# Ledger of designs, part 100: VH-VL binders against Large ribosomal subunit protein uL10m (mRpL10)

Target 1, 224 residues: Large ribosomal subunit protein uL10m (mRpL10), of Drosophila melanogaster (Fruit fly) (q9vpl3)
Amino acid sequence: RGKINIQRPKAPHYERARVVAVTQPKYPELPKAKSCFKTRAERTQQQQENPYNEIIAREVRNWLDHSRLVAFFHLSSITADDIFRVRVQLHKQNLHLKSYGSKIIEQAVKNTRYEAIVPLFHSNHCIVFSPDPEKTAALLRIVRRVPQMVLLGGIVEETMLSRNQLVAYAQMPGLHAVQAQLVQTLSQAPGHLIQQLQAHQNSFVQVLDVHAKNQMNEETPKST

## First folded at step 7 (VH-VL)

Design d28 (from k9 with heavy chain T30E; framework fv_anetumab)
Fold by ESMFold2-Fast, scan of step 7:
Structure d28 (fold): chain C 224 residues (1-224), chain A 119 residues (1-119), chain B 111 residues (1-111)
Amino acid sequence: as target 1 above (224 residues)
Amino acid sequence: QVELVQSGAEVKKPGESLKISCKGSGYSFEEYWIGWVRQAPGKGLEWMGIIDPSDSYTRYSPSFQGQVTISADKSISTAYLQWSSLKASDTAMYYCARQWDYSFPLDYWGQGTLVTVSS
Amino acid sequence: DIALTQPASVSGSPGQSITISCTGTSSDVGGYNYVSWYQQHPGKAPKLMIYDVSKRPSGVSNRFSGSKSGNTASLTISGLQAEDEADYYCSSYDSSSTWVVFGGGTKLTVL
């Protein structure tokens, strides 16, 4: 609505502004330190000093340490009712959907074997945890019906798996020994897993480089 | 060897009904979804919709919702695309393709079914 | 529907390299690493050449490579051969529609 509302005059604000305008000297105006309550630097420092993030990061680390299945998803716009229904379906299979901020994820996995997952969380995301890796097939069956959740990858028995590898794992027989052998075999192909993780990291670096150049107002066409 | 085999070319008149088929072999048919893609003469690819053969769950592109029906019979590893009343604008090549779900690539394609609708 | 922007045509000589671009938005190409490329010869069905931006299916020549920067994905074909002459389509998952969308296609001519 952009219509003009001429209901009633704001006498206190109007009178105050008028008094200031009449009484101000016509000399160069000095910067008003008191009109700056918080600088960008002060706001940034305040955010960095938030102890709440440390507590939640510890919770995330605890979930990672006690889960034999962890799946990472990008989450598009979804209603509270729809995500609640998904959460209920997952809970019945001992699958626990959690959402955490990217900074909290970074703090939780920093200096751990899982640090490589940080570049996956540049936007809205969620994570599903379970102590039971045999639930991977059930997880993917449920999430297939939720178009707003896009599988990014996962961790099974402490082994990082790409989206395609996680799908392959889910298609194997539910016998624990067979699934454990598959995970071991996949973890013995480090070139493929490292390439996937490095590709995500390089993509993130490229995005940051392009963004930095655009913000510097460099008028050059994209170059590789 | 994964293979999708589609039914033969069809020549129809406006208002007629039509059902074309796509039979999968060389893989577990009910573990993968089947997507349908339209290509009008001399034009590009348009995704129409997808079906999960295990329980016949379907999802359609808004442009094709209510215009076509996608179905499947897992007992014979076959998916179908059906029109209740054809229009001249339905003239196109129709492809079926295997897809894990809505976000995955179409990894194996049928040879295509040419549908010509003319008065 | 056509959601991604590709050049209508591109040309090259045998033995050279060419690049085909595919430009979308942050809801598709820019938001995910799930870009695919398909090759279609005249009168034939499309064939998957690249998936997940840069990965090749079994049986696809290593002359085909993919990359992405921001909202633009690229298919590069090195050592061009006559049989590479075809239409090329990109596709990506799109969070707005919640399914895969296609580019308009690029006709590659090998001169």
Scores: ipSAE 0.541, ipTM 0.789, lowest interface PAE 2.1, mean pLDDT 80

Design d29 (from k9 with heavy chain T30S; framework fv_anetumab)
Fold by ESMFold2-Fast, scan of step 7:
Structure d29 (fold): chain C 224 residues (1-224), chain A 119 residues (1-119), chain B 111 residues (1-111)
Amino acid sequence: as target 1 above (224 residues)
Amino acid sequence: QVELVQSGAEVKKPGESLKISCKGSGYSFSEYWIGWVRQAPGKGLEWMGIIDPSDSYTRYSPSFQGQVTISADKSISTAYLQWSSLKASDTAMYYCARQWDYSFPLDYWGQGTLVTVSS
Amino acid sequence: DIALTQPASVSGSPGQSITISCTGTSSDVGGYNYVSWYQQHPGKAPKLMIYDVSKRPSGVSNRFSGSKSGNTASLTISGLQAEDEADYYCSSYDSSSTWVVFGGGTKLTVL
């Protein structure tokens, strides 16, 4: 009951309007060029004095808590009209495209398992959320038509995956088998995995892609 | 195993039409895109364009837009590269390769089709 | 078109290590961790040796390794063997064109 209604904490369908209504009049976005001239102290004080940062961070935590599929993208220069068209296509599949500043993401994932991914969001980025991990294949089919969006990786059923692992996952008919193998691989050295994820972006992608490569190799004999 | 097999070498005169092929096997053909790469004699690699065989969506490099046509027939797992009127400058080795999308590497390559255009 | 800068040639002796550089801009090599390296023997198709800066496909020797610093990616081949003699091409996604671009290629000579 009410399962079709995505409301807080499950993120409402009209969250974009809600975010704009909450933040826009009191929290105008800083132009990219102007942000380069802010001192560290000025940025820190602005964030401390801006109550809307915490509201948006709570929204991000709600998305993370209630999404079983989260995908991360680098975003090349793209027009507002083009990204809006992508958003519409994704929305039809219960996939919700969001863009948040790096500091808001850092604040949202602070003291969580996912804190190590913060370095991935230093460049222009966006995130797609869904409560339905079965939509991974639909997500990848839509996004691969958007050359400005480059898949970095994601989280499926609380398991971190590289872009190659997400592709492999989307192609698997046996989701439970893939999930079990992923958990087994990651659980063998969880402390060391977290340390690698806390290193450069490259280390995060390396750990996840090794598993995708292994999964692809193991599935080769089964392919038609 | 994943394999891409291209059609044999072609020798043509300027003004002639040509269609070369690239057949995929060992994977679900429609799930991956096919990119085309040109290599002029003694020169490097040039990305020409890409096709999604599932609906024949194509995208071309500006250097090749209007110069070639990329097509595919998913029922026979084959992609094509076609010229309506060949020029001597089209003399090159042409490779097809499997690619997930614009940002992914070309992971499996055909053996190449040598196209020689001379009078 | 050739978008990424590679040295035209490098050389080494069997058992040595060599490094091939690939320099781009913030719109390609510097902006993304999606650098690939291809090996091409004379008369043969290119073979993917490295993807995502440092990862190896199945069947590629661990003598091949990749790295990146800023706008420059590097392919390192350790324990050089005669069969490593080939042309090597780097490639990266480029946000300006929104597809993969190639370097000019580097001829590796093993003597």
Scores: ipSAE 0.545, ipTM 0.788, lowest interface PAE 2.1, mean pLDDT 79

Design d3 (from k9 with light chain Y32D; framework fv_anetumab)
Fold by ESMFold2-Fast, scan of step 7:
Structure d3 (fold): chain C 224 residues (1-224), chain A 119 residues (1-119), chain B 111 residues (1-111)
Amino acid sequence: as target 1 above (224 residues)
Amino acid sequence: QVELVQSGAEVKKPGESLKISCKGSGYSFTEYWIGWVRQAPGKGLEWMGIIDPSDSYTRYSPSFQGQVTISADKSISTAYLQWSSLKASDTAMYYCARQWDYSFPLDYWGQGTLVTVSS
Amino acid sequence: DIALTQPASVSGSPGQSITISCTGTSSDVGGDNYVSWYQQHPGKAPKLMIYDVSKRPSGVSNRFSGSKSGNTASLTISGLQAEDEADYYCSSYDSSSTWVVFGGGTKLTVL
């Protein structure tokens, strides 16, 4: 009753804003606005392919190549406000939370050293990137405040780590101490930590090997 | 080696204030967090909360939120547990312990501070 | 506040093996490898015996081992000795509440 939303009266303000925008001598259009416009236009077409899929895949590869810390998470249902607060907390520690579709991840890492991560992304997921591997402990502290995010694994200094190995890495103080400790631990006589790290590594590798064999139907045709 | 040394036993009356201490040595104090654990007479362990000495960030369990204050002075490698007004029900042994993060084990423990509150 | 379920008591004879269970939820014991076990002798501070479900700190006897299956973690003590008589507590991080939870404790009696 009388609660009619009249959009028409806003037209004069919109027209004025357009005139002001086109007369501005600097940066009349932002790349983001241009990109969003093209994406929107193409989305209006039924059955239209994603026009930026290739660009997004390249962006993912760039993040992987230029990040010394990459962590992979399963993401359960979470509100926009909650995920925004997480992004802010992570950004303060130079940690960048990104979400990409599984097909884009697959396309991005296909025929690369990162191809092994594909099995981690069969359901809702997100990735955290950072140039600073010393932020691993800070990352784990922040993410544990978010019960909707479950750590799946990560890459630190180009080494694939299970979630438990990533936790072990985070338990050490400072990057210099951690690198020295890891090198020393890996080269010294076997200890429980080395055994556990190798066992977790082997478990992950074994899962990938079984998956590859099933894909090839080498053992049984029905086991694909 | 890593050591946590707590202040001595306290005997107080209800309504009095109290601040007990936990001093760390043998490691970089700001690299690790300090957790506080309560044990009432004849009862089990109960996690109270934790502090990051580097920026004094604190997090409390719901049972202790608003009941106690955890603080730290990184210049003297000391963490504190404080009450503004003690109750008889606060009678317990209080332990401080080192944690890499609140999601990790309490790896080194102080000897404990016995707090007795009686009228 | 008790969050994890442990038996109140367990007993065994010298040389035998005993197991203490610790049952939680999918957000604590079942969620990740964040289960730890503590030993407490009367009048003493607790001592970390097991962390990350199955790892032992330096100086802890190899007679102590840990494991988990689903939402239940277990501490097993083999070759039981009189000095093992103590209270044992399990603990885990709870990803739902984002704080540490303890079990109610188990009194181990060596007969």
Scores: ipSAE 0.088, ipTM 0.541, lowest interface PAE 6.6, mean pLDDT 76

Design d30 (from k9 with heavy chain S28D; framework fv_anetumab)
Fold by ESMFold2-Fast, scan of step 7:
Structure d30 (fold): chain C 224 residues (1-224), chain A 119 residues (1-119), chain B 111 residues (1-111)
Amino acid sequence: as target 1 above (224 residues)
Amino acid sequence: QVELVQSGAEVKKPGESLKISCKGSGYDFTEYWIGWVRQAPGKGLEWMGIIDPSDSYTRYSPSFQGQVTISADKSISTAYLQWSSLKASDTAMYYCARQWDYSFPLDYWGQGTLVTVSS
Amino acid sequence: DIALTQPASVSGSPGQSITISCTGTSSDVGGYNYVSWYQQHPGKAPKLMIYDVSKRPSGVSNRFSGSKSGNTASLTISGLQAEDEADYYCSSYDSSSTWVVFGGGTKLTVL
């Protein structure tokens, strides 16, 4: 009698949402009270145009707009506990691991210079965001030890970089000016990327990597 | 300029211990992992495992887990592959190769160390 | 553990073009654009010829090219020369095992 006969639900062992989730826009709940007066056509329209997808697409655009470092990964089968540990390590470095559906990403990057990333997200994927591009080396050290996360490429200071270019950026000395020079040099490669994508390419990652090699004329890059 | 130089051929008896080496030069040894690849006589390539020389983090293929030990000494830019007790089935060519991580190619290879175990 | 499937042998004549296939699954070759090809002459260490499906390291002849369609990667050697006679191995990261896997190897004979 000191407690309720129905077992009270207990909070998680840990505040995982607070530890791994950073402050992000809180979207207003959709008004439910007015739903009973919607016509069948309005309900059908609501089902065809999922308003939740647009809300999440805005969240993705907000992350892209406020992040100077964005890294893209394919994610193979991983346990909830393992991905949680990775999120905790990343969060300590101001790196924010997020997962979004391919359609939402497509909608978020539509009509932006980053529209070319859409083919990267055809299967299981995740994205890491950070406002600090100097965290690229820390990011790669952490995910390098997570075999289930395979680096595809990224965006640094609004410049799209292939996997090899992002690794090269991370290997540079910690001087901001030197890193800026590298990004400028590496960014020469993406200049031809859009034109080649217009010529009907099946794999964006392969196209990006081919242009990175041709444009920079590097031997075997250190990033290899 | 990047080069991996391995120790010389070894002829051993079953039950003996052995440690072979792979020395890197021409790059920052702690920036890249060292992978080990085995090739049995007349057979193909088998990936054995890797080491990160910066902190000696290792990972092994299941076929080689518990059978060999991979280690490194970053102060002399050298990685090692070691057996506590050799078996005749360990007879093979062993290659070390540089690799950035699991998904990257093995871009520079050592010349190989032939290990012969006979009784 | 699971090796990628390559033909045991291929042959060609000088000046001809040949193609070596490497077939895996969606967890390796089909899942990623990170296929590598290695050339091994008898008694020598393997040499990286192609990485990331289609890229060549510096010093590798442009006669060597790589491609991929679905779960099958291909190495093509054009203008075949006697010195191309070697064993060729494909390799990929495998997400199911979370380590590197190799193909069984293909012996190229130039006749």
Scores: ipSAE 0.482, ipTM 0.766, lowest interface PAE 2.4, mean pLDDT 80

Design d31 (from k9 with heavy chain E31D; framework fv_anetumab)
Fold by ESMFold2-Fast, scan of step 7:
Structure d31 (fold): chain C 224 residues (1-224), chain A 119 residues (1-119), chain B 111 residues (1-111)
Amino acid sequence: as target 1 above (224 residues)
Amino acid sequence: QVELVQSGAEVKKPGESLKISCKGSGYSFTDYWIGWVRQAPGKGLEWMGIIDPSDSYTRYSPSFQGQVTISADKSISTAYLQWSSLKASDTAMYYCARQWDYSFPLDYWGQGTLVTVSS
Amino acid sequence: DIALTQPASVSGSPGQSITISCTGTSSDVGGYNYVSWYQQHPGKAPKLMIYDVSKRPSGVSNRFSGSKSGNTASLTISGLQAEDEADYYCSSYDSSSTWVVFGGGTKLTVL
């Protein structure tokens, strides 16, 4: 229930991570030999014992639960000044750039409907959150000019979309108009190759989501 | 139907200037970027650079930075590739293609413009 | 610029299956699922055949399929036909350059 302030984000996540890192309990000192030859599994095990990861994982889940637009990116080497400029530009559009470690994301989404996103976070990454899905076009316009950020995909209105589906969504007007336009695109001439595939995938996912919701609403009627 | 139509073949002398064109139709021209790809005779494909027609933002590969200029006129849905002074080594087929951004495929291609620079 | 390694040529007879490899590094093919394949007939512009490793644009025959393992992507053409004779180029996003790079191309000969 801890609501994250999406409308007015506080200090960047990396500043909070610095504070958390300074206040984190010290790991037991290991002999030099153990420290140098420790396996990846042992290092991962020690990280899993960090209690502050649970706090940050809950923050991630709150962002996911309270955002109607979530976009995922690979992030190549970028200066602090450059990423800060991108963050400011995004914030003007109510778009909130966050960076979290892959283990924190895994902890946040484990046993949730978002668990499918875990494979996206094997290397350096960042996430953009917004309460407003109409900002998808503004988001993509801004990040297209950041060569270090590569779009992986996202979630719009609880529906997982590929990067191609997000691009297609950004080019559609409003929610009701999107549904009508998906039908129109599927009926178009064979010349619209990528747009037809994106529209078909979006329509398929949308139909499945609507069907699942309708089945839940109709489940075990009271009746008698 | 998405289509990119390029200007016709050019035969030039070294030192001459040249501007070739790529006209888009069947889509919102400013929603997609235009990439330029060079193919020297008997060789493979080389990405040259890209333009956002909405504000003429450009980015070039290092091999082509300072060698060519990419521009666009969104009012007529046309992108351009320009040389101030041609060299014999500029002899190649030049393609324009639609691309969402740096990481996306080139999905629709122009028919190509053959540029021949001799003597 | 040749960033990705492809065999110079491959050949097959009608009805056979052939595979073309495309080998890069962890900064391109190995790091991302953004591999594309283009078909180019002599004197013609390239045509996008595969994108995002394994996806086909509409109108592309299901005889064309793509896959990736580690740093190597593969294009497989099944039920080989005469009209498949062409040059094939792989392409991938490269995080080092931060744009798409191309393979050297593979000439497919049928018969």
Scores: ipSAE 0.612, ipTM 0.815, lowest interface PAE 1.8, mean pLDDT 79

Design d32 (from k9 with heavy chain Y32F; framework fv_anetumab)
Fold by ESMFold2-Fast, scan of step 7:
Structure d32 (fold): chain C 224 residues (1-224), chain A 119 residues (1-119), chain B 111 residues (1-111)
Amino acid sequence: as target 1 above (224 residues)
Amino acid sequence: QVELVQSGAEVKKPGESLKISCKGSGYSFTEFWIGWVRQAPGKGLEWMGIIDPSDSYTRYSPSFQGQVTISADKSISTAYLQWSSLKASDTAMYYCARQWDYSFPLDYWGQGTLVTVSS
Amino acid sequence: DIALTQPASVSGSPGQSITISCTGTSSDVGGYNYVSWYQQHPGKAPKLMIYDVSKRPSGVSNRFSGSKSGNTASLTISGLQAEDEADYYCSSYDSSSTWVVFGGGTKLTVL
């Protein structure tokens, strides 16, 4: 009735066992344990008292290695109920919202190509992971309705993008090869200016429209 | 080439209705939201609200909730700001501007619509 | 209410540098790197001059630069020109309201 099932068989779920060990109540219970909002001091104290920092850092590296889309957000005060609703909406699109302390992120990305993301995590933050970069538009559409989540930037196909570049990328979902080329073009754009990126993208969009129409004509030679 | 073009100046009497427009061009109109900003004579900028033209989702500043209606017609790339009954205190310059979301700058602005409400 | 605090006026002479401050709290200017600056000439619409604290849109002179320290953002205009005479507004995302808020504006006079 309110107690754990002690008869639960031991399956080799080492990730679950690790997560349970990390989340054991060695610290005062928090009313917002499921949210990404924690004070700087609380996050620092938890990391210092927790012996599992390297295990969690390895988890972060696994998410980075297996995700072709990673998006970074600041997170303002949000209720556990509201963040849960966001997680459910994201999960339906194969988007996985995670929260990690700044020191764990530093440890995870140290000596990797992603070390440059560390400055993004000076304040409260969340990360969204997905194996599918086509979901960038769906991600941004969902998060636009969550004013407490503010886009910082991301990584798409292993390329680091500013928030402006990620927005530009999101405008052309569903064409993987062309999107990869767009990512390279955007990452080379000087100054990462919205106006400049939009002007450049408009020219590229015209090329994409012609390409898409030509492919449709080849795929559907018959009319109904 | 991104451009927002607003409707012309309006002179109205208290109690009259009014609908002003903001037409976007040079970009995919449904990819960006349209924010509305009010500037009373000799005063600063005040954010009124925003619309997602793709599904007409709106959000208002508490000061303007119930005072105005924001709408959009994506088929003609136009957003609207509407009053059912104007008051003298509605006299102001009204700007539309493009925003990605609540945290992004207003990057392209319309030229403004001056609304004058007097007897 | 004015959400962000700016001086009502600043002045300078051609060729000089001036700085306009914009002071908020940890929920807006201090909490995020999402400060924008707008220039407004009399009778004209505002123009975005700076976004994300220090970045310039295409067509904005490199004489305009932005910075931030704690809860205060600054717009610096170097090599001041007569055309710079305008009202300047800062803006930031505010986590308390969950939308962008504006400063009260600063009138720049080029003497």
Scores: ipSAE 0.338, ipTM 0.670, lowest interface PAE 3.2, mean pLDDT 78

Design d33 (from k9 with heavy chain S54D; framework fv_anetumab)
Fold by ESMFold2-Fast, scan of step 7:
Structure d33 (fold): chain C 224 residues (1-224), chain A 119 residues (1-119), chain B 111 residues (1-111)
Amino acid sequence: as target 1 above (224 residues)
Amino acid sequence: QVELVQSGAEVKKPGESLKISCKGSGYSFTEYWIGWVRQAPGKGLEWMGIIDPDDSYTRYSPSFQGQVTISADKSISTAYLQWSSLKASDTAMYYCARQWDYSFPLDYWGQGTLVTVSS
Amino acid sequence: DIALTQPASVSGSPGQSITISCTGTSSDVGGYNYVSWYQQHPGKAPKLMIYDVSKRPSGVSNRFSGSKSGNTASLTISGLQAEDEADYYCSSYDSSSTWVVFGGGTKLTVL
């Protein structure tokens, strides 16, 4: 239920606030019909009943946090041999194909900036992770030949992109070439660069706003 | 500006061979695939198949598998659709169109090549 | 074989609005936000009017809009003009075939 805040709390300030936190919780008291021992036993039993989900959810979150490229795909019926060949092709490019259940994905991204991706995983799906965003072009070249994999969108450098935006990103020059273009622009007209940088930031904000709006629409869908 | 230019209309007899062309310009030809779409007289659009011009990888609709051959020559930015032996039922308008892959829209279309097969 | 269901014809008068439906299944229209609409004038090639359900390519009039609800996509044309008279085709990716499929087409008559 949280709005995606692009707020960066200073870690020292946040930790200090946490250390000074009130020891007594402000939550409403549980009904007296249940004892504290039963509540604790119930918590322990719930963990025992689904401990695997929490472990895999942490794995998913670790992949999301440490990957600069994440691509989401719908996966149609595909043979074990075909998916194995795709996985091998991707692995050679440091691209890691993973599949997780929708509940695990939801658990991993709940209350995070990535919560908006949950609707993508209602059908059969898979995700490709990589620490290297320059591999986006290689990724798309490989998956184009796998008709059972349909690109839904992705996350590049922490920015959520539609499938069309991800394809456009794959056609962009690498970081070195982009930096060279910025230098050229600065040498020609320094004032013009500010407008271009603001335009790029606005484009990224629009993508995030769309995902935030989708998140709000998921919570309060329109009837018509 | 992106443009696809197709070869001119053809009139053929059953059993004859035919090869029609689609030349792309205004974009990097190997960056996008070329899809082929058939439209029989007075009928709707039928997707026939697709080619990656970079390595000539092709995929066909089952209705057209074995009936036609799609090829490309990336050195001249041209894709081709070929029949070894035409049938009267091949009479149709044939369109080429730019398509990023199997799941993307056909965003720029050639003007079409009318193929008439009659005895 | 027609994969997506469209009405054969629709008609309207200049200045009116009309809507053309395109009905599929969860494997095509219902499963993805990858519905496209094409306009074809007699004797001409189709032109992409709408992609990804509701997006317009550059140069397409804002009188054309797209939407989707469940397994049905819709193309709405507002302020009808004589030049809108054409055949309209919907298209969607289909996970069963693993390529794009077309609707049967709708002939729009502007009277």
Scores: ipSAE 0.572, ipTM 0.806, lowest interface PAE 2.0, mean pLDDT 79

